VH-VL binders against UPF0215 protein NEQ431. Designs and how they scored, part 34

Target 1, 198 residues: UPF0215 protein NEQ431, of Nanoarchaeum equitans (p61151)
Amino acid sequence: MKKFARFIGIDDGYFVRNVHKKTKLIGAITKHTILDGVLSREITIDGDDVSEKIIDMIKNSNHYYQIRGIILYGITFAGFNIADVELIYKNLGLPIIIVMERPPKDIFYKAIEKYKPNGIELIKKAGPIYKTKTPFGYTYYQVYGIDKDTASNIINNLAIVSKIPEPARVAHMIARGVTKGDSSKPRAGGDSNPGPAG
Key: E = the ipSAE of ESMFold2; O = the ipSAE of OpenDDE; V2 = 0.75 times the mean of E and O plus 0.25 times the DockQ between their complexes.

## First folded at step 22 (VH-VL; framework fv_becotatug)

Design v6 (from u1 with heavy chain G107A; at its last fold request DockQ between E and O 0.47; V2 from the best seeds 0.66)
Fold by ESMFold2, look of step 22:
Structure v6 (fold): chain C 198 residues (1-198), chain A 127 residues (1-127), chain B 107 residues (1-107)
Amino acid sequence: as target 1 above (198 residues)
Amino acid sequence: QVQLQESGPGLVKPSETLSLTCTVSGGSITDYYVHWVRQAPGKGLEWLGYIYYTGDTEYNTPFTSRLTISVDTSKNQFSLKLSSVTAADTAVYYCARDEETKEYGSAWIFEGYFDYWGQGTLVTVSS
Amino acid sequence: EIVLTQSPDFQSVTPKEKVTITCRASQSIGSYIHWYQQKPDQSPKLLIKYASESFSGIPSRFSGSGSGTDFTLTINSLEAEDAATYYCQQSNSWPFTFGQGTKLEIK
C-alpha cells in the first residue's frame, strides 16, 4: 500500500583508535529502497554523543516530517558510543528498528560491562531480540515505539539485496566509503564479501 | 592478500622464556585481531590468547601469569612471550587472524573464527 | 570455560559415503561454532563458520548444522583428500575453546 514511505538508516564510519578522535555518522534516507538523501554528522569514538547527534541530524533536516521510521545498524556506534532509543524516540516521535546480522555473543556483553558499564542500561532499553526470515537468511532486530510484526514487515520490504534493510545497508556503505575510501572489507582468503556491508 | 609468518628460536631451555614474533603483511593491522594457538605433538589445538592493535588482550586462564602478548604497530608485528617454560610447552605455535566485525553495531569485535593462519613454528623445550 | 566434546574420536570411512561428526557444547553458545580441517603437517583450514555458513572456496560436500549445544559437520560424499583431523571451535565466550578433534581415515 504505502510504497513511498521514507526511512532513514543510520551507521558510522571507519576509525582507528589512538589516531582518530571522531568518525562520521551517516543517515541514508530512502523512499522505499531508492536513495533520496544523505545526512552526516561527526561522533566521538567511544563517546556518549550518538543519540543527540541522531536527534540533531534528523530534526534539522528537510526530510524530518516525511520520515516514518529509523533503522539503526546495531546499537553501538564509533566503538562504545551507545544509542539511547528511549531518548531518540521521545525527541523525534519516530519508531526505531535496530538490525543486526546475528545475536550478540556473550563476549559483547562482557566487553560492555568492562569498557562502558553505564551503557548496560541503554542496551536494556532496546528490549528483546527478535528474528525474521528474509530471502537472504534471518535478520535479527529489536524495536522501540513499534510492534515486532510491523517491524518484520518493514524489514522484509526493504531487504532487497541482503538481509540488512536497504537504508541501513546504504548508510554503512557511504560511511565506510567516505572514511576509509572503500566501502568493502579487504579480500579474505576465500571470503571476498562476507556480509551485508556492501 | 594477508599473510602471517611466525618466527623465533626452535629450541628453548626449561625455565627460560619462549619468545615468538608474528609478522603480518598484505593488509591493514587495524582491521583484525591476532590470536596465538598452539598444538603439542600428536595433540589438539589450544587457544592461548589474542591481541588487538590497541594493545587490548585476553589470555587463556592457565597462562595468565606466564603469557605476555604485545604489538608493535609500526613494524606490523605481534609478539608472544611465555615465561618459565617446561617440556609441556613443546608445541607448534601458530598466529592466526580474526577479522574485526560489526556485531550489534560499532563496538568493534571480532568474527571469532580464524580465516588466515601462519605456517606454524615448532618450539621444543629441552635441556 | 565451555567444553566442546566431539564424536567420534576416530572414524575409518569409505570413499563416497556420508560422514557426520558431532560437537556438543557444555552450555549454549548460540551459533558461534566454527569447523576446521587439518591435514598432516599443515595449518588448520576453516570450513564452516557460524555453525552452518560455508567459508568461501570450500567444496559443497561440506555442510554444518545445529544451534545451542548440539552441532554437526557433514561430508556428503567423502573424497580421498578429506582424510584429516576435524576440529570444532567456539567463539561465544572467553576463553575460546576447541573440541578434541575427530580423525578421519580412508578404509
Scores: ipSAE 0.667, ipTM 0.843, lowest interface PAE 1.3, mean pLDDT 89
Fold by OpenDDE, look of step 22:
Structure v6 (fold): chain C 198 residues (1-198), chain A 127 residues (1-127), chain B 107 residues (1-107)
Amino acid sequence: as target 1 above (198 residues)
Amino acid sequence: QVQLQESGPGLVKPSETLSLTCTVSGGSITDYYVHWVRQAPGKGLEWLGYIYYTGDTEYNTPFTSRLTISVDTSKNQFSLKLSSVTAADTAVYYCARDEETKEYGSAWIFEGYFDYWGQGTLVTVSS
Amino acid sequence: EIVLTQSPDFQSVTPKEKVTITCRASQSIGSYIHWYQQKPDQSPKLLIKYASESFSGIPSRFSGSGSGTDFTLTINSLEAEDAATYYCQQSNSWPFTFGQGTKLEIK
């Protein structure tokens, strides 16, 4: 894969549990530091539509054939809306890299079992969690349709200002900005907030 | 500043039910979990269970048959009831806050650490 | 449940010394270990979260490290006020569990 290939980062927007029924799904198409496009859909809180929305979002984009891979900011969106990486891959033919600041707790899986019974199967499709050391710390990741070493290189090449690859970081910023009103507000959880650009 | 405060009887007779209340002030209870932790005199810390404002609860296995944790959102209060108490239940009981976070993307989950604690309340089980 | 074993159980140290407390988990818990300080007749106080992140307001002399099964709390230059019992706690798996505690006395 080319060093400056276009990737789409995908993240969801801000939402309040038990208040919001939907939130934004944002796709940020980037070429290294260049933002080429922004895609958006709405997804259902704790729903099952994130995969179809990702597919719809990308397929109907003018940038579809320019994209070389998908970087998901986690596998869950809008709560327990879990991406089906196999389904997405089969439909789009784009390799998928899932990035995260840290591996999930075991209790996360227990929560999935409790609240999203079919979720474990979806999560298992993502395969094992790997880690790669970026200048900003370790980035944990999973892959589908691409080897882990290539993915590691992609992550490192795109870890420009944080350990989160730029496409995903930008997607996060946009999603947060348009839903919460300020992209600089910290994410709940992660030890490495993508933060504002620059 | 968020504050938690435990309250309840300091003395309970064996076989009776221990009832405690945790009152939260200085913030909304809707954004975090509340855990109950106890500490027997001169001993370590023991996790009892948690509750979310929605009523979602889980108990440590040894207490599943005796422990009930509930919430009253209108009062910003959490309650603990431990039935059939014995001397072994003598302890300082704490309620503690655990913030909700997102994990593996956007899944709501526990931070897993307790950033704010009540001062604790001693409950002695004695005849 | 995950058993956390701290070492040592007790330590008597002189001010300004470096103190190291270890916590070993019976199985891997990633970085989901947290450290608390408890002084007599007080509630526990969070010091370190996620193995190495200092909690707000905690003096810089406190630091944490480790991953997987072996974790360390370090007090770089002990102060008299640091006399307390220290606990590690894991949040990786249910039930949440604590180490047995390390009592630190200041000479």
Scores: ipSAE 0.849, ipTM 0.926, lowest interface PAE 0.5, mean pLDDT 94
ESMFold2 (binder alone), look of step 22: mean pLDDT 90; pTM 0.930
ESMFold2, fold request of step 23: ipSAE 0.588, 0.592, 0.589; ipTM 0.815, 0.816, 0.820
ESMFold2 (binder alone), fold request of step 23: mean pLDDT 90, 89, 90; pTM 0.931, 0.926, 0.930
OpenDDE, fold request of step 23: ipSAE 0.838, 0.841, 0.839; ipTM 0.918, 0.918, 0.916

Design v7 (from u1 with heavy chain Y113W Y116P; at its last read DockQ between E and O 0.41; V2 from the best seeds 0.67)
Fold by OpenDDE, last read:
Structure v7 (fold): chain C 198 residues (1-198), chain A 127 residues (1-127), chain B 107 residues (1-107)
Amino acid sequence: as target 1 above (198 residues)
Amino acid sequence: QVQLQESGPGLVKPSETLSLTCTVSGGSITDYYVHWVRQAPGKGLEWLGYIYYTGDTEYNTPFTSRLTISVDTSKNQFSLKLSSVTAADTAVYYCARDEETKEYGSGWIFEGWFDPWGQGTLVTVSS
Amino acid sequence: EIVLTQSPDFQSVTPKEKVTITCRASQSIGSYIHWYQQKPDQSPKLLIKYASESFSGIPSRFSGSGSGTDFTLTINSLEAEDAATYYCQQSNSWPFTFGQGTKLEIK
C-alpha cells in the first residue's frame, strides 16, 4: 500500500453512560497530513448499529473509491457497540486496522461476555493484538483484510505527531470537538492525548 | 470533592452478619464504582468486591457465598453484608471510589485504581 | 488469581536515600499496576497509577516503572514523612489483588 494513500479514521464522540442515547460517529479521510473529508453518522449507545453506520457512511461518500483502508480507534464504539470487521470488510472491500494505546484489561473481555452475548465473537474476528513501535511509543493494533506487517508500516507512516495514526487522531479530535465542545482534553482511562507530543 | 465514609457496628458475634454502609458525599454515586477492601490487623489489603450504582457487582471468589454488596441511590449509600462471620473476618473495612472510563475504543470499564478511600471502620468478630 | 510479590518486605533507610520497591506479578498484567502508600492508622493513598503515571498531588520524588510482570516504585530522595507501608495492586484480572506490602522505616 502506498505511503500517502487516503485512509479513513473512525472514532466516536463524547457520551456519558446512562445519560446519552446516541453519539456521533466520525470518519476523517486523510492523505498524510491533509484532511480531505469528514463524514458523520449517529450511533446508538450500547447498540448494534456501528457496523452498518460505518458501511453507510463510507459507501455513500464521494471519497469512497479514493480510500485505501479504514483505521478504527478501537473496536468498541458508544459503549458496547462493537464493530463487525468481517461485515465491514465484506461490504466495503477496505482493509481494517484497529488501533489502541494499550491492550484492554482481561476484565474488559469479561464485561463483554456479560453484557454482549455476541461481543466476544465479534472481537475474535479482529484477531490477535500486535504492537509496533512508533517514534511516539508503542501502538497496539489488530488487522482484518491486511497483513500485520503492512499494517505496521501504515501505522508508522501515519504516526506523524503521535502514536495514533493521523486519520484516527483527526477523527477523534473532530468527534470530541463537535460533541463535547473541546477536542484538546485528554482521553479518559489514562490514555494519552492523541495530540502532538510536547 | 467526593468523600466516602464507612459506618456500622464495630463488634459482631460469630455466625452473625456483618453489615456496613458506605456513604458518599460531595458527588453523585452514579458516576462511580465503589470497591470494598479489608485489612486484618497487621496484615495486607484484601479486595472483596465492587458495585456500580446500577447494581452490577463482582465478588472475590472466597466471598461469593457470604458477601452481598448493594446500593441505595436515593441515599448515596452502598452497603456490604458479610454473613456467617468468624474471627478471620476481623478487619478494618474500607470502601473506595473507582472512576468509570473507556478502553478498547469506547467500551465501558473502570480505571481500576482507588481514590479516594474511606477512613475505614474496624469490625471485630468476637463472642 | 494474580499473585503480586513485593520486595523487600521491610527496609530501614535514612532520609535522602534512594529507595526502590519491586512488585512481581505471577502473570503479565501489562501496565495495570498501581501503587499505594499507607501510613499507620490511615487509609491507603494512591501514588502511582498504570505503572508510571504519577497521581495528582504526589511529590515528584515518587516514580514508577515497569510493564508485564516486573514493576518498580522508586522514592528518589526519601523524606521522613515517607515512613509507611507501600502496596502494589493489579487491575487487569479478577479478583483484584494487592502485594503483601513493603514497610519502610526511617532511621
Scores: ipSAE 0.889, ipTM 0.942, lowest interface PAE 0.5, mean pLDDT 94
Fold by ESMFold2, look of step 22:
Structure v7 (fold): chain C 198 residues (1-198), chain A 127 residues (1-127), chain B 107 residues (1-107)
Amino acid sequence: as target 1 above (198 residues)
Amino acid sequence: QVQLQESGPGLVKPSETLSLTCTVSGGSITDYYVHWVRQAPGKGLEWLGYIYYTGDTEYNTPFTSRLTISVDTSKNQFSLKLSSVTAADTAVYYCARDEETKEYGSGWIFEGWFDPWGQGTLVTVSS
Amino acid sequence: EIVLTQSPDFQSVTPKEKVTITCRASQSIGSYIHWYQQKPDQSPKLLIKYASESFSGIPSRFSGSGSGTDFTLTINSLEAEDAATYYCQQSNSWPFTFGQGTKLEIK
């Protein structure tokens, strides 16, 4: 991957079911690893609108024609709002990389079957889960519109603090900061190995 | 720091219902799950089930007909009821916290490890 | 249901020695295994999460390894305070399950 390439990382914010109806969707645009822009939308908790919101957010941005790829922090957003990578790719013409710290547990698939059964087909569209070694451990990922080896190179070029690439890591921090008021984890009793959220 | 404390009667008669409360302090219950785990005297740990603040639960298979786990979010309390108890249900009962994590998205995504645990409460089933 | 089988059930150990405890899963669970220490009259204490990640405040002599079905907890340079029962626990599938435990005693 080239030094000046732009990527957008996407993640959702904090929410409480039965209290909130929507939460934030954040796009963090980086030029390589330097934050270059922030986009936001709202998405419906357990809804079906994340794909259209991703498309709208990117297509109407000043950065659309400079973005070379989309890095999704997971495939589910705001609970069971599941990204349709096929729809997103068809509308934007941009390769998609879904990143995660670990492959999903069996209980995740059981929850999808129970609470969002039509989501199984969306998850299947994202294809097999691959892994790539980074200085911070193995990063797990899926691809759409890009081969796995090119995606592995992109992940490794952008994973400078954790095994989660900077665009997705920064999107997570901003989304949590805006919705919960603090993107940092509290002191004392915290996790010794915090996730790539930063 | 978040703390969990089990409470309830220490003695329960056979065929009656064991009832326990887990009171949570020092944190928001909307960010984690509560699990119930028991340990018979001199035996290992046995997972009973979990509950989320929304009321969603999963129970260990042998207990599905006897076990009810519930939540009262206004009191920061989780409850366990085990009906038709026998001497085999004599155990130390723990509640334990399991945090949400960002692994493949949001929603039903657990860390899957337990910290902190309550101190545990011994429940003896005898006449 | 995933059965976790620990080995050994019991081990008498000398301080400063290296101790290994194994946990075998009846089917692949990736890295979704966690290790606990339980001393008499105490609640379990988390040592290792996700097979190999040390929990906050845990002495560096404790380490974990493995993936799939075979997992190991290692205590380098055992100390007297490490006399306890150790459990593995999986979080890949419902129901969550624990191994039967490994009791370590100091010779």
Scores: ipSAE 0.662, ipTM 0.843, lowest interface PAE 1.5, mean pLDDT 88
ESMFold2 (binder alone), look of step 22: mean pLDDT 90; pTM 0.935
OpenDDE, look of step 22: ipSAE 0.786; ipTM 0.894
ESMFold2, fold request of step 23: ipSAE 0.616, 0.567, 0.604; ipTM 0.831, 0.812, 0.827
ESMFold2 (binder alone), fold request of step 23: mean pLDDT 90, 90, 90; pTM 0.930, 0.931, 0.932
OpenDDE, fold request of step 23: ipSAE 0.868, 0.883, 0.869; ipTM 0.935, 0.940, 0.935
ESMFold2, last read: ipSAE 0.601, 0.620, 0.628; ipTM 0.828, 0.835, 0.836
ESMFold2 (binder alone), last read: mean pLDDT 90, 90, 91; pTM 0.933, 0.936, 0.936
OpenDDE, last read: ipSAE 0.877, 0.857; ipTM 0.938, 0.929

